# Ledger of designs, part 61: VH-VL binders against q0atu2

Target 1, 119 residues: q0atu2
Amino acid sequence: MLDKKARIRTSREYRNVFEKGKRLSGRFLIIYYVENALDNNRFGFITNKKIGMAVIRNRIKRQLRAIVREYQGQVKNKHDIVLVARAGIGKSSFEGMEKDYIAIMKKAGLFARNANKID

## First folded at step 21 (VH-VL)

Design mm2
Fold by ESMFold2, fold request of step 22:
Order: structure tokens, then sequence, then C-alpha cells
Structure mm2 (fold): chain C 119 residues (1-119), chain A 122 residues (1-122), chain B 111 residues (1-111)
């Protein structure tokens, strides 16, 4: 459960991240990220139909939101970040998605301190 | 059995470039990032950067930005590190190493190549 | 000076215990897991300890690791002449230019 201010909401906002941002790929996730002009971060989540049926895709989105919420206090401010689920993520556990997220966020230089779960 | 086998020793003049190869076997090459680490004679280990063999994504240590390029050829499970504009201070043993980040969320180098000696002298 | 600080050398007799320290900061050891690497003379480094205190298969339990605050420690008991090597700590650092960092290395001499 991210705050409404911390969500990427419009197609234009998503396009800006994909067109002007950087991209890093992990095993289950791809992140796209770009500096924004706000005081806060915003997150977006993409699951395409190759992932599975709507029920499966909605569960994966919920899991990714939970992961982002857990670590959001450690993310450097002023970034728009889109998480794109890769094919095969449906076979991953929550722990597997979490490890992937931590790894790619560290390599992107987006953590202010190395990730541990929020208190 | 995981194995990383590097190319042979190189002797270069200042201003030249060197490209070191690292052939992986015993695991899915695209499933793990390859890092490069160097060690000058009598000195400690110096991290140079990481490369994702699946995507080709890289991240370089600031000291090497603009001089280092890390690439791969997935069809032969081989990673490469190229260092340009060589100086005598680049004389070192260069290692490739597999990182554990995607297995654990924590980075450590579980397998290392045997090292490639690069000598830069006039 | 290395981001992670280790003593340059330590010595002990066969059969004794030795401890090697690794001091860092809140952006590295204080926030992330520490690994240790052994480098025998003329060879590549080898993973000795990961996740602060875990041993890969084949590493005897006389090698141990621990972490407290921004410091980590490698312990070696029952010291053998074959343990003469350089030892490096390593971890991820999230400061300015995020990346992996090593300690300066500690030469262990078995007298």
Amino acid sequence: as target 1 above (119 residues)
Amino acid sequence: QVQLVQSGAEVKKPGASVKVSCKASGYTFTGYDINWVRQATGQGLEWMGWMNPDSGDTGYAQKFQGRVTMTRNTSISTAYMELSSLRSEDTAVYYCARDSGYDSGQFYFDYWGQGTTVTVSS
Amino acid sequence: QSVLTQPPSVSAAPGQKVTISCSGSSSNIGADYVSWYQQLPGTAPKLLIYDNNKRPSGIPDRFSGSKSGTSATLGITGLQTGDEADYYCGTWDSSLSAGYVFGGGTKLTVL
C-alpha cells in the first residue's frame, strides 16, 4: 500500500520513464528509472498477459507493491521507477522477487543505504 | 562444476588497449552477473564493475568510467573486459568473478577465474 | 586508504587462534552482509565466508566470521602453516558511487 502521491498514474508519466530513463534487468524484473521534478519517489508496476491470467497478474502486482513498500524508505528521493515483470515471474516465490528487487536496486544505485526490511 | 577460464597473459605499451576473456562453464551463463577485479603487484583487490550476460547491462567503478568496456558473447558463454588508454599503473592481474546477487540479494564472489596478467611497459 | 580497514598483517604460531578485523561504515558493513576471501600465494582469491558467518562447502569450521555494528571479524582457530595467505573482507557500499568494496588485505604469517 503505497501513498497515492507515490504512484505513477498516467500513460504520459509511464512513457516519460521508458523514453528518458535508464533500464536494468534482473532475473524476474526489469526496472526503468529517471529523476523527477518532485520531492518524492513514484512507482509503477507492469504485468503483461504473457505472465498469466488476470488473477495471477493481480497477485504478482500486489506482491511487488508489498516489496516496494517494505524498502521504500531506503530509496533515494526524486525518482520515477517502473517495475516490469518478466516472463517466468509466476514461478518465483515472494522471496525470489524480493532478492531480485534488492539486487537490481543496489546495482542501479537507487538505495541511500543497503537494503534491509523496513523496521 | 562451475569454472571460469581466462585468456593468457598480455604485454602492452602505454596508450594501447587490452581485452581479457573469461569463459564460463558448469552453470547457466546468463543467470549470473560477471564482475571484474584487478590486483597490482603487492597490492589489494580493486573492483572494476559488473556485467549482466543476459541483458548486456553494466555498471563500472567511477575510477574506470570512460576507459573500461565489459561485454559478452552468450553463444560461447564468454565475458570480456577491455581497458583502453593503458598506463604503467594498469599493470595488474585481472580476475573475472561470478556474483551471487540474484540467488541471495547479497553480493559476494563465489567463483573466480585464474587471473590474467597484463603488463604495461615501454 | 581502503574504504574497509584491515590490519596489514597478523602472526601466530601453529595451533593458535588469530582474529582479523575489518572496519567500515554505515553505508557498507553497517547496512550489508560481509564476505571474506582467502588468497594463497600465487593464486586467485577464494570465497571463505559469506553472509557474515556462513561457510561454503569444503571450508572447515575452524574458519568463522562475525559482524557487529560497522565492523566484521574473521576468526581462524587451530592455525596451520597452510593458512598463510592474504585475507580480504568485502561488501556492497551504497554511498556516492554504489559498488563493491574490499578491505586493504591482511597478510597472515604462521610462525
Scores: ipSAE 0.773, ipTM 0.904, lowest interface PAE 1.0, mean pLDDT 91
Fold by OpenDDE, fold request of step 22:
Formats: sequence, structure tokens, C-alpha cells
Structure mm2 (fold): chain C 119 residues (1-119), chain A 122 residues (1-122), chain B 111 residues (1-111)
Amino acid sequence: as target 1 above (119 residues)
Amino acid sequence: QVQLVQSGAEVKKPGASVKVSCKASGYTFTGYDINWVRQATGQGLEWMGWMNPDSGDTGYAQKFQGRVTMTRNTSISTAYMELSSLRSEDTAVYYCARDSGYDSGQFYFDYWGQGTTVTVSS
Amino acid sequence: QSVLTQPPSVSAAPGQKVTISCSGSSSNIGADYVSWYQQLPGTAPKLLIYDNNKRPSGIPDRFSGSKSGTSATLGITGLQTGDEADYYCGTWDSSLSAGYVFGGGTKLTVL
């Protein structure tokens, strides 16, 4: 799991991202992102009941955390980023989620360096 | 078979606006971004921006920020690119192109429209 | 003026091999996959190479792509008269304003 300091944990922190951040939609994910006043990035994850049963939602959340961890070092610093899983993500492969994440983050201009896993 | 069919040639006066359409077929329209690329006569390709047909999200090149608007009508699988405050330098062939980003995580244009000639002259 | 730099023109006789270079920076070619496009005279561009070295269906293996550092190269072997066209490299740029960027294009003449 992500380091405690790298996680959005409070409702206030989430609300701040939703109110002040920018929004971009991918195929399986919606990303809200905003600059923070810290020296590190923080990530939040939202999986609602539209995704599926609790077991599925927990699986998706674990997978998204794994993706975020994998690319954490390539993300521009000083950002709060919330990932919201879309309804269709439950039928997607891990690779599909990863590709969607990469695409959205690139569009958001949040990658500081090469973020292509296979490159 | 994926196809992008664009609207016909346009002739405009300086200061006017032009709106080019791009009708998609052969695939799920909302599943892929549409990009717009232009090419002045005898010049190279110039990327203008992207539009997500599902959400309506857009990203424009800085050069066109404030002057370009990319939209879509999902009911007819059609993307639009409107360029305002036209000047002679905007005379070019404008292309719509499908983006493979969501499928691969890498951005490239696998299918292109036939192009729309826009002429700006006084 | 283009973000990616290509030679303006290259030429060779039928059957020969040609290479087209594409030079960028750490924020584009150095950071993302490169694609190549072929534009025959009077036609729209066509995807030729994607992901640095992959060919879409219908593209013959005479066309190849490679990438090293901040540069990419398109190779064409067994040159044919029908290969006479403009070739453009392109990639995603992650600099100040994220977006796609093209090279200036290279005109290939078959002698």
C-alpha cells in the first residue's frame, strides 16, 4: 500500500481536490488533480457501488493502488490526485486500467519523465 | 471498417469563423478521442488538440487556445472543430484523426479523415 | 520551428535503403513512444509506424522504426517508386503544455 504521507485520507482533503482541482475522464477512470503545498504527491481512490460488489470494489482499489505505486516516481511532484473508478472498470483487465491511467495522466501533463512501462 | 468523413471545403473572410465536421463510423465513437491536425499548403503537420467524445473533455495546443473549440454530437457520431478570428495564416487542410490512447496508453493517430480545405482570403 | 527535427529531404534509387531521422528532447521522444506517418501526394497522412517500431496491418516489413534516447529513425528498404511521399514523425510531449508534436517532415524522392 502507499505510504501514509502519499495518501489522501480525510474528507476535507478529498473535498479540496474536488472543489479546486481539474477533472479529466478516461475510459475507466476519472481523475481529479490539484497542486498541493507539500513536497510530495498524495493519491485518493474512490470505488462506488456502481462498480460492483464489495469484493470487486476492493479488488479494483488494490489494482489502482498498484498502478499508482508503479508510476509514482514519474509523476510531477506537489499534486493531490483522486482516481474515481467508472462503472465499466470491473470488466476491464489490469492492463486496461493501467493504459487508461497512463493516458489520462499524460493528458493532464502530470508525468515528469518516461511513464511507459514497456519502453 | 473505421472511417472518418469530413465536411467540404470552406472559403472564409478574415475575422470570420469556420466549423469543420468529422463523422465517424465503423467503431464506437465515444470510445476514442478525436484529434485535429492542420497542414498549410506545402507545409508540415500541425497538431491542434484532442477531444474526448464521451465526456466532451478537450485539450488544445497553446497556439490555438482561446480561438479553437472542439465539440461533438454523439447521436450522429460527429466531431466538430471551430476556429474563430480567422486570418490568412489559417489557410490549410484540416484533418480529424482517431487517437489510440485509451487502447494502448500511447498517443498516435491510426485513422484519418480525408481533410477539409479552409481558405481564408479578403 | 517544429518541435521535432527531420531532414527536409532524402533521395535514393529503387531497391536501395533510406533512413529518415527524427530528433527531439527528453520531454518528447525521450519520454514517449514515437509514431511515423506517410503522406502520399495529395492524400491524407497514414499511420506507418507506432510504438517506436510496430507496423499496423497492411504496412510491409520494408518499413521499420527504431528509437534511441531522444532520437528516432525510420528505415525503408527495397525502395519503390510508390514510396515517394512525405514522412512525419510524431510523439507526445510532456513539457509545460502536454500535447502531440510532429516533426517538420521529410520529402522522400525516388530517383
Scores: ipSAE 0.907, ipTM 0.953, lowest interface PAE 0.5, mean pLDDT 95
Fold by ESMFold2, fold request of step 22:
Structure mm2 (fold): chain C 119 residues (1-119), chain A 122 residues (1-122), chain B 111 residues (1-111)
Amino acid sequence: as target 1 above (119 residues)
Amino acid sequence: QVQLVQSGAEVKKPGASVKVSCKASGYTFTGYDINWVRQATGQGLEWMGWMNPDSGDTGYAQKFQGRVTMTRNTSISTAYMELSSLRSEDTAVYYCARDSGYDSGQFYFDYWGQGTTVTVSS
Amino acid sequence: QSVLTQPPSVSAAPGQKVTISCSGSSSNIGADYVSWYQQLPGTAPKLLIYDNNKRPSGIPDRFSGSKSGTSATLGITGLQTGDEADYYCGTWDSSLSAGYVFGGGTKLTVL
């Protein structure tokens, strides 16, 4: 549900993040991230066949997109960020993926001052 | 029972390095980050950085960048903190602490080691 | 020197209530959850309060926490001699050098 300008779309864009970016690993996710020359953030999502069948991979990708959409307004601008699902993410709940994402993004220094949902 | 057991006291000369160990038990070691916190005599707590035992990823406080190295050996569930180019100001008790970030998305230290005293004297 | 500001000391008689304040900014307390740690003399810190107001198992309900804006408060009721300790607030700071920060600590004296 990300708008078009907030998506990493081309192989060249993905390659730039993997080759020049930093990497941080959580329990279920790995993020790769690099500063871009834009005024906005862009997000990409990778799921591989080790995770499970296509139905499972599609569900996980939708869940990760929903998580990113929820928090995208809190991410420091000017970054290309690729989320890679780890093997074993299929055993995680939506809430588990969300908490993992929050923790990794904080440790990467990618959240702005109002980083969490206020509850 | 979650436990973090640290190595014994160290006495070092200025310019040397020290490596403190922290052995974890009672939980899945690779499932939680280990943080290091120090406390000089009569002073407050000072956060030094975090280390992910699964990946080996680290994040260091700016004050210690370039002097601190945090590592682990997963086969013995042990984290390490090495501080180089020691100065008298590095005399402190060094603690390892378990980080609950992946459980909650919020960072707090739910279990602490007993502390390791490092004394730097000429 | 400390990013989070706490009073250096507080005191009260046994049985009374005491509060300890922790003042921060929009990049730490204002944006993230606050924890409190108790350090008895000569011992390691222990988690006392997490997520602003939650108690880990074994912490009695006479310890409480709250947060408003960029400030947090630890409350201790029914004060006991064994509560004499240093108390630290802590939270994540999202500013340029993102990382964990502690308050300077508050020495609680039970008269």
Scores: ipSAE 0.806, ipTM 0.913, lowest interface PAE 0.9, mean pLDDT 91
Fold by OpenDDE, look of step 21:
Structure mm2 (fold): chain C 119 residues (1-119), chain A 122 residues (1-122), chain B 111 residues (1-111)
Amino acid sequence: as target 1 above (119 residues)
Amino acid sequence: QVQLVQSGAEVKKPGASVKVSCKASGYTFTGYDINWVRQATGQGLEWMGWMNPDSGDTGYAQKFQGRVTMTRNTSISTAYMELSSLRSEDTAVYYCARDSGYDSGQFYFDYWGQGTTVTVSS
Amino acid sequence: QSVLTQPPSVSAAPGQKVTISCSGSSSNIGADYVSWYQQLPGTAPKLLIYDNNKRPSGIPDRFSGSKSGTSATLGITGLQTGDEADYYCGTWDSSLSAGYVFGGGTKLTVL
């Protein structure tokens, strides 16, 4: 599980990202990102009702956390990043989510090093 | 089959603007980013930026920031690249190209337009 | 000046093998997958290799790609006259301004 220190947890923290951050849309994800004053990155996750039932939303959130955890060491430091699941994500595979995350993070310039899986 | 068809050649004066179109067909237009790449005569390929047809989001190469605008009309599956404050150095063939990023997480251009020649001269 | 470095030209006789190198840095080739493009004279570029070593449908297995560290290589075996073209490597760069970057291009002449 993602370390607590690596999580956006408060409404104020989320609002800060949405108000001050940049926004980019992928196929299944929208990311909001802004620099923070910390020594670490923090991630937030939003899965609203358009995604589906609570069970589905929770599954998607778990999957997104897994993806973020997998690549967090490659993300440029000192950023707050909120992932918002888009409506179509419920029909996507885990791999599809992962690829979308990678692509959108690359376009955002948030990956500091190799963001591809090691074969 | 996937096709990108670009608008015809343009001749412009220095300081003017040019807007090149790229009509996509054979796939879901909003599902793939469109990139623009130019090539001066006898020179190499130069990446200009990407545009997400779904959201309208863009990312431009630093060299062109403030001077390039990438847009789209989803109703006609057409992408546009406008370059302003033209100078002689902007004389080149301009290509639109489809990006496979969302499908693979990796960026490569699997389909290209035929190119549009833009000539900037006094 | 191109971010990725390629030899300006290579040449070989029909049936021979040629290799085209592409050198980058830790922020581009070292950090992402490399693609190769073929550009025949007077035509638009064509995707030749993606993800370092994968061929799109329609590309013969005479064309191969590899990557090691911050360098990539395009290999062409059984060289044909129709292979005479310019070849470009490209990849995503994660430096200050994230974006796609191309090599300077290599002109392949079939003797």
Scores: ipSAE 0.905, ipTM 0.952, lowest interface PAE 0.5, mean pLDDT 95
Fold by ESMFold2, look of step 21:
Order: C-alpha cells, then structure tokens, then sequence
Structure mm2 (fold): chain C 119 residues (1-119), chain A 122 residues (1-122), chain B 111 residues (1-111)
C-alpha cells in the first residue's frame, strides 16, 4: 500500500488541493492536483455518498488506492493529487477505473516514464 | 458507423480568426475526447490539442496556447476549434479525430474527419 | 520540426518488402505505445497500427509494427501500387507540455 508520507491526511490539506489545484475529469474519476513543496507525491481519495452505501464506497476507495500504488513510480514528483470518484464509478470494472486513471494522469502531464509497464 | 463530418473550406485575412466544426455520429459523443490535428500543404501532421466533450476540459499543445480554443455543443454532438490571430503559417488542412484514451489508457486516433482547408492570405 | 524522426521517403518494387523507421526518445516512444497512420493522396489519415503491433479490423496482416527501446518500425510486405501513401508514426509525449506527437512522415513510392 501507499506509504504514510504519501497520504493527504487533513481537511486543510484536501482543501488546499481543491482551492489551488487544477482539475481534469475522466469517465469515472476527477483528479485535482497542485505542486507541493515536498520531495514526494501525496494522494487523497474521496468517495461521495451518491456513489452508494459505505461497503461499496470503501471497496472503490480500496481499488483506487491499489491503482495509485501500482503506477506511483510513473508519477512526476512534488504533487498533491486527490482522486474523486464520480457517481457512475459503481458501474465500472477495476480495469475500467485503471484505464481511466492512466488516461487522465497522462492528459494532466503527471506521468513521465515507461509506457510498457502500463499493460 | 462512426463518422466525423467537418465544416467547409474557409479563406481568411491575417489577424482574423476561424472556427471549424466537427459533427460526430454513430457513437456516444461524450464518451470520447476529440483532438485537432493540422497539416500545411505538403507538410506533416501537427497535433493541436484535445477536448473532453463531457466536461469541456481541454489540453492544448504549447505552440497554440493563447490562440486556440476548443469547445463543443453536446446537444448537436458537435466539437469546435477556433484559432485566432491568424497568419500565413496557419494555412493548412485542419482535422478532428476521436481518441481512444478512455477505452485503453493508450492514445491513438481511430476515426478522423474529412478535413477543413483554411487559407490565410492578404 | 517533428519530435519523431522518420525517413522522408522510401521506395520499392511491387511485391517487395519495405520498412519505415520512427525514432523518438525516452519521453515518447520509450514511455508509451506507438501508432501508425496511412494517408492516401488527397485523403484524411487512417489508423493502420495501434499499441505498437496491433491492426484494426480490415487492415491486412502484410502490415506489421514493432517497437524496440525508443524506436518503432512499420513493415509492409507484398507491396501494391495502392500502398503509395504518406505514413506517420505517432505516440504520447510526456515531456514539457504533455501531448501527442507525430513523426515527420514517410512518402512510400511503389516503382
């Protein structure tokens, strides 16, 4: 899983990303991202009540954490990145969420290396 | 049948702007990004940017930032590209193309419009 | 001023084989999948190869693609006069202002 220093933890940290960051939307995800002053990336995850019951929302959050962990070596450093699940994400597969993440991270300019590791 | 049909040829003076349309049919318009690519006479292909029809999000090639605007009207499944402050170097055929990103995580253009010739002359 | 380098032209006789190279860098071909596009005279480009070596439906298997390191190659066997076209490689580039890049194009002449 993600290391503790790679987590956005406080409401204030999340608010900073939403207020100062850029936003890109995919089919199932929205990312908000902003450059930070650290030497590493930090990730946050939001699943709204509109997505479903707590069991469903927790499963989706776990899946998104796994996707982020798998590709974190490709992410350009010094960014705080919040993944927001869109209401329709419950109809997606793990593979669908993964491809969506890859696409929006590339379009945001946040991926840097080794496309062969994506598949 | 997936189809992208573009607006007709245009002749413009230097300093003017041009807006090219691209009408999509045969697929869910909001499910795929539209990219714009241009080609000067006898020259290669030049990518200009992408636009997400669902969100309206865009990403422009650095060369065109500040001069290009990509938009859409989802009710008529139509994408638009507007290029301002035209100069003779902007004379080209402009193509819209559908990208594959959300299906595969890999970007390629599986369907193309027929192209729109824009001529910039005094 | 193409980010990806292709030879400007190549020629071969009908029935022969030809290869078209595409040279890039670690920020494009080295990091992402390569596609190839065919542009017949006076027409829009058409997807020929995607994901380095896959063919869309309707593209015959005499068209092939490969990638090694920061270079990609399009192969065409059994050349026909109908193959005379411009051929472009393309891929995502993650440098500076992330975006899509094309090669400069290769004009194929069947003699």
Amino acid sequence: as target 1 above (119 residues)
Amino acid sequence: QVQLVQSGAEVKKPGASVKVSCKASGYTFTGYDINWVRQATGQGLEWMGWMNPDSGDTGYAQKFQGRVTMTRNTSISTAYMELSSLRSEDTAVYYCARDSGYDSGQFYFDYWGQGTTVTVSS
Amino acid sequence: QSVLTQPPSVSAAPGQKVTISCSGSSSNIGADYVSWYQQLPGTAPKLLIYDNNKRPSGIPDRFSGSKSGTSATLGITGLQTGDEADYYCGTWDSSLSAGYVFGGGTKLTVL
Scores: ipSAE 0.795, ipTM 0.908, lowest interface PAE 1.0, mean pLDDT 91

Design mm2
Fold by OpenDDE, fold request of step 22:
Structure mm2 (fold): chain C 119 residues (1-119), chain A 122 residues (1-122), chain B 111 residues (1-111)
Amino acid sequence: as target 1 above (119 residues)
Amino acid sequence: QVQLVQSGAEVKKPGASVKVSCKASGYTFTGYDINWVRQATGQGLEWMGWMNPDSGDTGYAQKFQGRVTMTRNTSISTAYMELSSLRSEDTAVYYCARDSGYDSGQFYFDYWGQGTTVTVSS
Amino acid sequence: QSVLTQPPSVSAAPGQKVTISCSGSSSNIGADYVSWYQQLPGTAPKLLIYDNNKRPSGIPDRFSGSKSGTSATLGITGLQTGDEADYYCGTWDSSLSAGYVFGGGTKLTVL
């Protein structure tokens, strides 16, 4: 579980990201990202009903949080980032989801250091 | 088999625009980014940018910002690269290439078009 | 002028081994996987190595790749005349303007 200070929690915070942030689409994820005035990153997660039943949405959200937590140390600081799950994410494995996250974050230029797993 | 087939050679005058096409086949077009790479005569490879055929999102190299536009027509699995305000220095072979990023999280170009020669001369 | 640095040329006789170096920085090779491309004369580039040391289908095992720190190396053993080509390293750069970067290329001549 992400630290409370690392989470986007309010509707206002989400709105700010959507209105002022940049949007980038991956295969299974869409990210909205914007610089914040804090010393840390904050993450938000959205899993709409188009993803599936509540059980599925909650699973996807847990998986996304796990991925974000795994790589949070490599992400450039001072960003608010909202992850929106796309409809096809339910067909993806955790690994596929992780790869998509990595790819999209790289394209966004949000990784400050090596985010790849060492073989 | 995966194939990328590009449009034919172009001859343009300085200040004009050129639009090169890249038709993809043998895979799901919207599932992989298309990158554009050019190579001036006797020179090395130069990355121009990427385009996500699904969303239309793009990312361009700083050098080409404002002059390059990458688009796609999903109905015919074709990617386009338009370069405007052409200069003699833009004379090069332009390649489209498929990116494996979505499958692996790592960026490399596993399939390439045959290249399109663009000549800019007055 | 290229973000990644390669020797401009290397030469060897058939059957010999050659290595091509690729030097980068912490924002590219130091931060991401390296790929290598072979470009035969008058042809489009071809993927030769990906993920530092993996070979695509159809690439013989006499081609190898390695990475250490901010540098990568392409190795070619049992050199053949057909290996005469230009070789490029490439990787993702996580600098302010994220994007793919290539080395300057290395011309391999088979003597």
Scores: ipSAE 0.907, ipTM 0.953, lowest interface PAE 0.5, mean pLDDT 95

